# Designs tried in a protein design chat: VHH binders against Glycosyltransferase family protein 64 C3. Part 28

Target 1, 302 residues: Glycosyltransferase family protein 64 C3, of Arabidopsis thaliana (Mouse-ear cress) (q9c975)
Amino acid sequence: DPDPCDATNQREFQKLRSDQITVLINGYSEYRIPLLQTIVASYSSSSIVSSILVLWGNPSTPDQLLDQLYQNLTQYSPGSASISLIQQSSSSLNARFLPRSSVDTRAVLICDDDVEIDQRSLEFAFSVWKSNPDRLVGTFVRSHGFDLQGKEWIYTVHPDKYSIVLTKFMMMKQDYLFEYSCKGGVEMEEMRMIVDQMRNCEDILMNFVAADRLRAGPIMVGAERVRDWGDARNEEVEERVRDVGLSSRRVEHRKRRGNCIREFHRVMGKMPLMYSYGKVVNSVGEQGLCRKAGKLVFCDRD
Key: E = the ipSAE of ESMFold2; O = the ipSAE of OpenDDE; V2 = 0.75 times the mean of E and O plus 0.25 times the DockQ between their complexes.

## First folded at step 12 (VHH; framework vhh_7nfr_2)

Design i8 (from g1 with L100Y; at its last look DockQ between E and O 0.67; V2 from the best seeds 0.69)
Fold by ESMFold2, look of step 12:
Structure i8 (fold): chain B 302 residues (1-302), chain A 123 residues (1-123)
Amino acid sequence: as target 1 above (302 residues)
Amino acid sequence: QVQLQESGGGLVQPGGSLRLSCAASGFTFSDYWMSWVRQAPGEGREWVSDISGSGGYTYYADSVKGRFTIARDNVKNTLYLLMDSLKSDDTAVYYCAREYYYGGDKEGYFDHWGQGTQVTVSS
């Protein structure tokens, strides 16, 4: 779109499709193209997916390779979903959240090119989202925290609460694309600039946008089968170095994202992120204690 | 074509100081975060420090914090590492590396490396 923020491009929520989603997948690494093709094919096979937009962010990729990628995406995907390959004109990470007039669904799924999720779990996430359309719904979560010694906000993982959904799998209402990219005036402009300076943290900023508007935390959903190829614990992580020296890079990465949280807090003058607790799972099985062999143990059928 | 070339390494005594330089060409230097990474004999690579494109944000590994200073000159397209209070554990080949990130909660990777410069701290 020539002006993605034109008010005429923001369709009324009630007029958008309610029975399907649009998938927005970022792509960058040419070495991940085979995996990306598999992930697109998987999403395309689901009846709840109307369209898949592959947002290609690597400016160095030859046009010929992108043409071949597009042909493969459309030729070898088994479903009926519309598939588009979009060469992003900007290296800004903010561009992944640009609204697009061709997106006709209430929900969008923001995801990465290295995360696979099974069809049942995708459909379950959509069901949870439909019951909570103003909240971010996803399978990967993190937390903000407050470091009392340093007197500053930090980016961390808590075992029992979360406040941030990652763009590995983030389902949200389409309206948040406009809120992120087109609204919020000078404050949002400055925060998008911080994303550009840090070359990071667009996902955290989206969490700030959603939390501020709703004043409620996100929802974590469980997945039955999920594969995160980019997880450093994988034996097949070719784009990651886990040697002694570069393990301190994980600490730097966390500190950089903590700095984003501090900068967003400074610009807004408040901390809109809210904690959520618990994981929504696709199961009604009861968990209880049973006496077996004279001991209390968890029951295996409830 | 992207090129990174380190210089300024050498032999120094414990407690001494050294200044490393990395000349960059073939890309818009100010657009990229840059890092120093070192590799001691028989060890894996260790990230040392990085700096934002404008120079406004800097980060250091705990092992060098307070002793090393990363800097850049975007007019001369040069990255620097000022090393003070050197000790034997700092002996390594030091590499200049260009960062790239594609978003989300993903550690950046280094898409271009220099050839390295040797720093030896010996008594």
Scores: ipSAE 0.586, ipTM 0.827, lowest interface PAE 1.5, mean pLDDT 86
Fold by OpenDDE, look of step 12:
Structure i8 (fold): chain B 302 residues (1-302), chain A 123 residues (1-123)
Amino acid sequence: as target 1 above (302 residues)
Amino acid sequence: QVQLQESGGGLVQPGGSLRLSCAASGFTFSDYWMSWVRQAPGEGREWVSDISGSGGYTYYADSVKGRFTIARDNVKNTLYLLMDSLKSDDTAVYYCAREYYYGGDKEGYFDHWGQGTQVTVSS
């Protein structure tokens, strides 16, 4: 495979399409294939989507299954968007931010294979991004904070401010793929290694990269209908996840992500993350829909 | 095929020590976070500890902090759990589990489990 960081492959921003987006969606679990198909179909239905790249990270998936998946994705996606299925060469979480020569749009949407967003909300997010092309735009946000007792940076949820957009739904300019994957020298390499070691926090790192360059925080946009099937509050969450003490694990997970922030801060020698305030709302913001007792409800609600 | 096999369980007195081992095969062991999870009779599974692929990061449940030590030997493809100062409440079947992370704000989940090894702490 060609070096994704080859300078000859980097397109000038001005030459990239400005009227549409490229969707980069991560896949891994074969069990999620039906949902992935639904999500891809939904994205493809939008006129603003030029192409969808499914980045498959599971090397154990049989080729026959992937072939079938590709056929299904292309056959049952109603839109004109081009669909590609790419088996990743590695399971690295950093790989989701690799620049690709096939991406010919200024805007790139990073999203998970278990998050559904309605078309209007997608288009709204794109409109907000077009007005702020250098900023990360997303629906799910978190915050960094400083624990005074421990004298350390932490990963947290704050009601009034945010500094981190999650990769569940993250719209960015294409240049950030190169910034993340190809630039930043030894420091960036070390931070990518931390992501590989932690098997997490690639989203936080991208926020570091963007914030360091732009000196501004991300933009939270509201979504009318967002379904986060990966939310533990869904009934359909695998029992194996639920049975291992979700509460304890959640707390631990947040602590780990805090550790990522600390590590990135250490490597960079500064805290680039910037707080943003307020959200550009078309609806209730972070509240995903969950399935409870056979009904769709807001995850934060009974 | 991914295989995990626990060993080292047994009967121990309160205050005693035990070392569990988990032999892994069928995958690149060093690429994965590994966990110990335990299940007491009549109770749900409880996460105990996990360790990063390189061993650089270790985490423990509050209930075992200061008493248990997780380690791994990537040359031997073996996960270890050193259990000191054992208590009756530590009685459980201990499972070795491989972790997978999707990235982002998602928690890791266990995609493969061993058969477990019984640890009984009793006077």
Scores: ipSAE 0.805, ipTM 0.918, lowest interface PAE 0.6, mean pLDDT 91
ESMFold2 (binder alone), look of step 12: mean pLDDT 86; pTM 0.870

## First folded at step 14 (VHH; framework vhh_7nfr_2)

Design j2 (from i6 with Y101F; at its last read DockQ between E and O 0.79; V2 from the best seeds 0.84)
Fold by OpenDDE, fold request of step 15:
Structure j2 (fold): chain B 302 residues (1-302), chain A 123 residues (1-123)
Amino acid sequence: as target 1 above (302 residues)
Amino acid sequence: QVQLQESGGGLVQPGGSLRLSCAASGFTFSDYWMSWVRQAPGEGREWVSDISGSGGYTFYADSVKGRFTIARDNVKNTLYLLMDSLKSDDTAVYYCARELFYGGDKEGYFDHWGQGTQVTVSS
């Protein structure tokens, strides 16, 4: 395979398309294939979407199934967007940020295969990004914090500020793919290794990279309809995800992600993450909709 | 076929110690996070501890922090749980489980479980 970090693959920003975006969707679960098809169809319906790349990360998925998926995706895509299905060569979570020569747009949308966003909200996010092309723009946010009692950095949710945009829906300039995957030297390599070991926190690491470069926090944008099907609080979530007490697992998961923050901080020797405050939205509250008791409600609602 | 088999459970007095083992087979053991999960009578499953593939990272539930130690031997394909200062509340069936992650802000999940081993703490 060609080296994705070949300098010849990095095009000048001004030579890239500015009128459309490339969507990079991470696929993994065969169970979510129907939803993935719906999501791809939705993105393809938008005139601002130039291309959609489905990055399939599950090496155990049969080729026949992927072939069928590709056929379905191309057949039922209503728009002019080109659709590609790429089986990732590595199961590494870092692979989602590999630069690709086929990406010819300035803006790249990183998203999961279980998050739906309405077209208007997508276009709005793009408009905000165009005005702030160096910033990460997204709809799901978290915050770093410092626990005074434990004297350690933590991963948390804060009602008034945020410093982390999640890969559920993250718009960025294409350059950050190279910054993440190809640059940063030994330190960046070590942090990518941490992601591989932790099997998590690639999204946090991207925020570290962006913040360190820009010296500014991300931008949270409001969305009219954002449904997070993968949120464990949904009643329809697979039982295997809820095999153990959900609340307990959430707490531990946050602690684990806090460990990532600490590890990245350790490697970098500084805390690059910066807080943002609601410029586009009045609150940093939950933006995801979940199905509870047969109704769509905010995921943080009981 | 993935197989997990727990052992080492038994009856112990409060303040006592036990060492649980989980023998793994049918997969590359070192590539996976492994967890201990317990279930007390009449209660739901409770996550206890997990450990990264290389063993470099370990995490514990607050209820067992400072008392339990998770470890692994990747050469022997064995997961361990060292339990010290046992309490009556630690009485449960302890399960070994293989843990997977989707990445991002998503919790891990378990795709394979052992049969469990009974731990009873009683005076």
Scores: ipSAE 0.897, ipTM 0.958, lowest interface PAE 0.5, mean pLDDT 92
Fold by ESMFold2, last read:
Parts: structure tokens; C-alpha cells; sequence
Structure j2 (fold): chain B 302 residues (1-302), chain A 123 residues (1-123)
């Protein structure tokens, strides 16, 4: 396979399409294919989506099933977006961030095969990204924290701040694909190897890359509806055969992700993640309260 | 084809020690995270500890940290759990499991299980 990191094969940012995005969706689980097809159709119906690349990471999927998937993706998706099915050359989670010469847009949306968002909220996220093209923009956020008792970085959720956007829905400039995969020398090679060893944390590493380059945190965007089919707390998942209690699995997950943060900090020799505050919402509405008929109401209401 | 076979369970006094083994076959053992999971009578399964393919990373549930040690021998294709300072609460069937991951902010899961080995801590 040609070297995706050959600098002469990178497209100039100024020549890339500025009015549309490319969607990069990971796929792996064959049972998820019906949902994936629905999600691809939803994205393809949006005028801001130029193309959709389905990055298939399961090497054991029969070729016939993949051919059937591709036919369904291209034949039953509305709109003019081009749709590609790419079988990944490796099972590494880092592969989702490989730069690809077929990506013709300044922005890419990195997302999962089990997250749906409404059209207005997708367009709003793109508007926010266009005003902040060097920052990561997304609807799902987490935080790094420092545990004073253990004197170590941890992975957590803070109620009022965040520093990490999840690849459930992560909009970014396509340059970060090249930055993640091809730049940073021995330090990035070591950190990508940590992702491979942990079988996780590729999204956290992308947040480190973006934060380090810009010395700026990500942006959380509100959505009218974001359906997270893959969250283990869904009733449907809880009714399916569960191998281990969810509380126990979430503890392991937190420890794993915290260890990744500590390892990335160790390799870089610094903590580039920065906190961001607040959620950008698609509403400017009146905020002032006025007393009317003995009640406090928004001043522009009856 | 994948087989996981636990051994080393038994009856032990509180404060005692026990070493569990899990023999693995039918796959490239060193490529996979491996876990110990336990199930006490009348309860669901609880993750105990896991270890990376190379053995370089380990994680422990809070209830066992400092008392249990997970290890692996990639030449013998064997996973171990060394249990010290055992308590009555540790009484359970202990399973060896092969762990897989989705990536991102999704918990890992298990695709293959052993048959389990009983550990009973009683005076």
C-alpha cells in the first residue's frame, strides 16, 4: 500500500472544499450493519456532507457481506454524497486516523457506527467548527483530572468543564489526521504504540495532538437530539446477554483511560490538555427575567 | 477452537493464599488482554483483574487491589491470579476470560470464557 504519510500526497488546505465535510465512520460488528446503513443514509441526506467513508476494521467479515453492505450503502442512501467502503489494512485503532488522499474537504467528522444526530444539529456543529477550524468540536465530552490522593492524572467527568472530545462525534480539520499518523517523531510513535497495547485511547491521543498544536481546548456543541445506541446503559443492551456487571466494567474502563492519560503525559513530558467551559448552543433566546403579573418570566414573553 | 481451562481453586482459611492458573490454547495468547472475573453465589459476574498481552499493563478492581496479583507466562500460555489475604467475600467461582475492546469511550467485553474454578474462603 502507498505510504499515506508521503508529504507530496497531502492536499493543500486552501484548495480543499470549505462548504462541506467528509464523514469517517468506523465499522466492526456485523450485527450493527443495519444501524450503520441507517446512519450513513442520514448523513448522506445532508447538503453539507460531501462524502462518507466507512472504515471497516473487522478482518474476519466475509467478503460477500461487505459487498452486500456496499451495495446497500450506495443504493439506498439519499443525496449526492459519495460513499466508500474501505477495509482497513490493520485492526489497529490508530488506523481510523490515517490520512486519505480521497478526503477533499477541510473538515472531517470522526464518528461511530451507533450514534445518530439530527440534521439541524449537524449543521450547527459545522457552523461552530467553521468559526474555530483549529479546534476539536463535538457533542460528547470528558475530562482529565488530577487525583491529589494518588498524585496522578485520571479520566473523569466534571460537571462544569471538559478537555476531551470523544470520537462518538468529533469534527476537526483534516490536517490532524496527518499530524496524528505521520508527525511527532519518536514520541508519537511511542504514543500510538500505547494505543495499540491498551486497545483503546486513540481518541484521547487525538485530543493531545490538537491541544498541543494549538494550546487550546476543545468545543462542546449542544444538539437537539443525539441518539447513542451503543451506550451500555440502553435498555436494549441491558436486556441482551451481559457477560459482566456494567458497574464493574466501567471501573476497569476508567482505570484504563486514566492510565493512557498518564502514559501520554509521561511520553510528551507535559500535559497539553486544556479545560474548556460551557456548551455552544443553537439558541440566542432572551435571558433576562422581568416581573409580569407577579411572576418572573423572560422579558420577551407574555 | 479457543479453550480456557482454570485450575487451582479450593478451600482456604481467611487470611490464606491461593494461586489460580488458566491454560490457554487455540489462539495466539500473547496478542490478547486476559481477565479474571468472579461470580459469588446469587450474584452477577464481577471483573477482578486484567493484564495486557505483553504483561506490561495490569488493572485491578478496588476490592482486590493490593491483595491479588495477575500474571501471565507467554511461553506456557498460562494466566495466573495470585490471591493473598483472602476474605470470606472472595468466595466465588473464578473465570478466566479473553478480553476484547471497541476503542474509544466504550467498555471492553469478553468473547471466550473458561468453565470456572471454585474458591471458598471459610473458617
Amino acid sequence: as target 1 above (302 residues)
Amino acid sequence: QVQLQESGGGLVQPGGSLRLSCAASGFTFSDYWMSWVRQAPGEGREWVSDISGSGGYTFYADSVKGRFTIARDNVKNTLYLLMDSLKSDDTAVYYCARELFYGGDKEGYFDHWGQGTQVTVSS
Scores: ipSAE 0.825, ipTM 0.935, lowest interface PAE 0.8, mean pLDDT 90
ESMFold2, look of step 14: ipSAE 0.747; ipTM 0.900
ESMFold2 (binder alone), look of step 14: mean pLDDT 86; pTM 0.878
OpenDDE, look of step 14: ipSAE 0.855; ipTM 0.943
ESMFold2, fold request of step 15: ipSAE 0.804, 0.807, 0.804; ipTM 0.927, 0.928, 0.926
ESMFold2 (binder alone), fold request of step 15: mean pLDDT 87, 86, 86; pTM 0.886, 0.882, 0.878
OpenDDE, fold request of step 15: ipSAE 0.893, 0.887; ipTM 0.959, 0.957
ESMFold2, last read: ipSAE 0.800, 0.800; ipTM 0.925, 0.924
ESMFold2 (binder alone), last read: mean pLDDT 86, 87, 87; pTM 0.881, 0.883, 0.883
OpenDDE, last read: ipSAE 0.897, 0.886, 0.896; ipTM 0.960, 0.954, 0.957

Design j3 (from i6 with E99D; at its last look DockQ between E and O 0.56; V2 from the best seeds 0.61)
Fold by OpenDDE, look of step 14:
Structure j3 (fold): chain B 302 residues (1-302), chain A 123 residues (1-123)
Amino acid sequence: as target 1 above (302 residues)
Amino acid sequence: QVQLQESGGGLVQPGGSLRLSCAASGFTFSDYWMSWVRQAPGEGREWVSDISGSGGYTFYADSVKGRFTIARDNVKNTLYLLMDSLKSDDTAVYYCARDLYYGGDKEGYFDHWGQGTQVTVSS
């Protein structure tokens, strides 16, 4: 396979399409294939989507099944978007950010195979990104913090601020793929190794990379209809999933992600993550947040 | 076929020590996080500890922190749980499980379990 970091594969920004996006969807579970098909069909229906690349990360999936998946994706997806199914050479989470010569758009959408978003919200996100092309734009956000008792960085959810956009739905400029995968020298290599060891936190690392370069936090955008099937609150559990995370597991998961923050901080020697405030919402559908009595509340809430 | 088999359980007195083992086969052991989970009588499953593929990262439930040590030998394809200062509340069936994560802000899930080994702490 050609070196994805070959300079010859880098396209000049001016030559990249500005009117459409490329969608990179991570697939892994065979059980989620029906949902994946639905998600791909939805993205393909959007006029702003130039191409959809399904990045299949499970090397154990039979070729025959993938062939069938490809056929189904191409046959049943509406629209003019080109659809590709790429079986990744490894199950590394870093692989989702590999630059690809086939990506000819300035904007790239990173998303999971279990998140659905309506077309209007997608277009809105793209609009926001066009106005802020160097920012990570997404719908799912988290925060970092410093625990004074433990004297350590932590991964957390904060109601008023955020510093991390999740790969569930993350729009970015294509250049960040190269920044993540090809640049940063020994330090970046070490952080990618941490991702491989942790089997997590590639999304956090991308936020580190973007924040370090831009010196600004991500932008949270509202979505009118977004469904996260991976959310534990969903009743529909994959048949083979025997134990969805116990409450104790959730706490542990956050701790693990906190560990990633600490490790990245250690390697970089600094904390690049920046806080953002507020959510950009489309005038149509989402209730605005208003500050009442010092708290952000829905404007319609007395 | 993925297989996990626990061993090393038994009866111990409070304050005693025990070492559990889990033999793994049918997959590249070092590529996966491994976990210990326990289930006490009449209670739900409780997570105990996790270890990364390389063994470089370990995590523990607060209830066992400082007393239990998770380890692995990737050459032997074996997961271990060293249990010290055992308490009556540690009585449970202990399971080893393979931890699978697909990326993102997902908690992961256990896709394979052993049959379990009984640990009883009693005076």
Scores: ipSAE 0.724, ipTM 0.893, lowest interface PAE 0.7, mean pLDDT 90
Fold by ESMFold2, look of step 14:
Structure j3 (fold): chain B 302 residues (1-302), chain A 123 residues (1-123)
Amino acid sequence: as target 1 above (302 residues)
Amino acid sequence: QVQLQESGGGLVQPGGSLRLSCAASGFTFSDYWMSWVRQAPGEGREWVSDISGSGGYTFYADSVKGRFTIARDNVKNTLYLLMDSLKSDDTAVYYCARDLYYGGDKEGYFDHWGQGTQVTVSS
């Protein structure tokens, strides 16, 4: 697509496939290719997956390696889903959200190349999304918060509430790709620039886009088996390097992500993120009640 | 090949100041976030500060905030740490590290390290 933002390429939501999803999976690390091949094969085996687009963001990867990756993806994947390998024209993290005319489903699943989910839990997440098509649905959540002492927005984990779904597993309507990449004028241009400068926070920005459009929070779903294998380079470095200030590294990471929240708030002039409560699970009933903005709702297992 | 060389460490009294330098070569310096990491005797490594490729964003560990300043000179390919109001618990080997940061909710990864420079703050 020479101009992914050409509005004549947008399809009417009601005419898109409603019974399947398109998986958009980000790839960068060449050492993670064996894991990526396993993850693609897993998604391809599900009847709800129409197509899988592997979005390759590392510009230094040799063409020969990419050709071999594509052959392996198509040869070793057992399902009928179509599989594409797209070498992105830019190393920008924003490129993972470019709209693509080949996506013919209402729902897209944005995911990382190191997260596995079982087929039943994938299908359950889709059923929850179908009942809530305007909301972000995912298995990994975080919260924004306000630090009263520092008088600033922060990025955190809260036991009772969340407002951010991570791109580790984020199901959404495909319209948000266009909203993120093509709309919002100079404000969105500046916020996408912040993502480029920080080399992070594209997922937080997508949550801002969805929350601002919908004026509602995301939905957390539970899974029977979800594995986050982490970054392949962490697995390939010596153990001493991986032990770099275990606690202080989480502090560093949260400071950087908190800065993104503050910058997006500054550019937009408002805080569109909204809290959600509770986890939807594929189980018989709820275990108890959770507080949701003054209302009691059933809790998930956690 | 990527090289990072620290200098400027030494012995200083409490309340004193030092400036650390890290000369970088073998890569486009301005494209990368850079970090200072320290390791006290018998302890694990501790992140101290980092700075964006352009220098527009800086972050500090709470233990050094207000006392340390990170800076970079992209013309001279040099990273700096100005340490002021030094305390005895600042005693450590200080490393310059290249930050290979990924998107999403993933903690940072340092793919190249300098050899370190000793800073000793003695009563």
Scores: ipSAE 0.536, ipTM 0.799, lowest interface PAE 1.8, mean pLDDT 85
ESMFold2 (binder alone), look of step 14: mean pLDDT 86; pTM 0.875

Design j4 (from i6 with D50S; at its last look DockQ between E and O 0.68; V2 from the best seeds 0.67)
Fold by OpenDDE, look of step 14:
Structure j4 (fold): chain B 302 residues (1-302), chain A 123 residues (1-123)
Amino acid sequence: as target 1 above (302 residues)
Amino acid sequence: QVQLQESGGGLVQPGGSLRLSCAASGFTFSDYWMSWVRQAPGEGREWVSSISGSGGYTFYADSVKGRFTIARDNVKNTLYLLMDSLKSDDTAVYYCARELYYGGDKEGYFDHWGQGTQVTVSS
């Protein structure tokens, strides 16, 4: 396989398409194939989507099944977007950010195979990104914090601020793929290794990379209809997927994510993550959050 | 086919020790986080401990922290749980579970479980 970091694969920003996006969607579970097909069909129906790359991360999936999946994706997707199914060479979560020569758009959307977003919200996110092309734009956000008692960085949810956009729905400029995968030297290599060891936190690392470069936090955008099938609150769970569903598991998950933050911080020698405030909403749909009296409240609330 | 098989459970007195084992097969063992989960009678499943593929990272529930040690032998494809200072509240069926490997912020998902091994702590 050609070196994804070959300089010849890097296109000048000006030569990339500005009117459409490329969707990079991660697939892994065979049980989620029906949902994946629905999600791909939805993205393909959007006029702003130039191409969809399904990045299949499970090396154990039979070729026959993948062939069938590809056929189904191409046959039942209504849009004009080109669809590709790529079996990843490794199961590494870092692989989702590999630059690809086939990506000819300035904007790329990173997304999971269990998140559905309506077309209007997708277009809105793209519009916000166009106005802020160096920012990570997404719908799902988290925060970092410093625990004074433990004297350590933590991964958390904060109602008023955020510093991390999740890969559930993350729009970014294409250059960040190279920044993540090809640049940063030994430090970045070490952080990618941490991702491999943790089997998590590639999204946090991307936020580190982006924040370090632009010295600004991500932008949260509102979505009119968003379904996160991976959310534990959903009644429909994959047949083979068992959720412990306990607070202890959630706490443990956050601790793992916190560990990633700490490790990245250790390697970088600094905390690049920046806080953002507020949610950008479309005039039609979600009520915007406004800062009133130092608190984020719904704009319509006094 | 992914298979997980627990062993090592039994009856012990309070303050006693046990070592649980979980034999794994049908997948690249070292590529996956592994966990122990327990279920006491009449209660839901409770997460106990997790270990990274390489064994470099370990996490514990507060209820077992300092008493239990999770370990793995990737050559033997075996997961271990060393349980010291056992209490009556530790009585449960203990399961080994493989964690899902999905990108992003995925909470509390396991895709394969063993049959479990009974641990009873009683005087």
Scores: ipSAE 0.642, ipTM 0.853, lowest interface PAE 0.8, mean pLDDT 90
Fold by ESMFold2, look of step 14:
Structure j4 (fold): chain B 302 residues (1-302), chain A 123 residues (1-123)
Amino acid sequence: as target 1 above (302 residues)
Amino acid sequence: QVQLQESGGGLVQPGGSLRLSCAASGFTFSDYWMSWVRQAPGEGREWVSSISGSGGYTFYADSVKGRFTIARDNVKNTLYLLMDSLKSDDTAVYYCARELYYGGDKEGYFDHWGQGTQVTVSS
């Protein structure tokens, strides 16, 4: 396969398609294949999707199963988007961000194999991204924080602010793939190695890359219908995810993600993550004032 | 075939120490995060500690931090849990578990478990 970091294969942003996106979906769990097929079909049905690349990272998956998966993806998905099944050359999580010369769109959507989103919300997210092409745009967000007692950066959720878009649904310019995978010299090499050792945190590192380049935070968009099948609070979570008490697993997970933030800060010598506030939504209910029974009330209330 | 076999459990008085071992075979041990998980009588399973494939990263539940030490020997393919200052509520079956996950904001899951070793702390 061609060198993904060969700069002669990179197209200028202005020469890439502006009216469509390329979807890059990670797949690993063979048990999630039926859900993955549904999610690919959903994306394929949208007119804004030019192509879908399913990036298969499990080296143990039998070739026969992958052949059947590809056949199902291409034969039963509606729409005209081209669909590819790519067996990753490495089990590294960094490989989800490799640049690919076949991607001819300005925008890429990085997503997981267990998150569904409705077509209107997908198209809305794209419209928001088109107005903000240098920013990461997504529907799931988290925050870095500072633990005053421990004097350290942490990974957390805050109702009022965020700084991290999750790869559950992350729309971005394709240039960030090259910047993540091919640039940054020794510092980025060390940070990608941290991702490999943690077997996690590639999404946090992408947020560091984008924030450092842009000096701005990401954008959260609202969705009318979105389902995260990997969230244990949703009843269809895999049995293996529920082997141990949910609260202890989430605490452990947050500690590990916090460790990644601290390691990336140490390697870079700075904290490029920036807070963003607010959620961009596609509608706001009409509000007007009417006089009813001598009082000023919102119209349509009685 | 992946195999995990715990050993080293037993009866210990409060304040005592114990060293658990987990022999691993059938996979490249150093590629995987490994965890200790415990189950007290009548309770669900509770995560205790985890260690990265290389051993460079370790994490502990708050209830055991400072008292327990996780370690691994990638030459002998063995996971350890060194338990000090044991208390009666540490009484449980202790399991060795292999983690598997593939990124993002998703907890790892345990795709293989040992049969467990009983630790009983009583006076």
Scores: ipSAE 0.693, ipTM 0.873, lowest interface PAE 1.2, mean pLDDT 86
ESMFold2 (binder alone), look of step 14: mean pLDDT 86; pTM 0.882

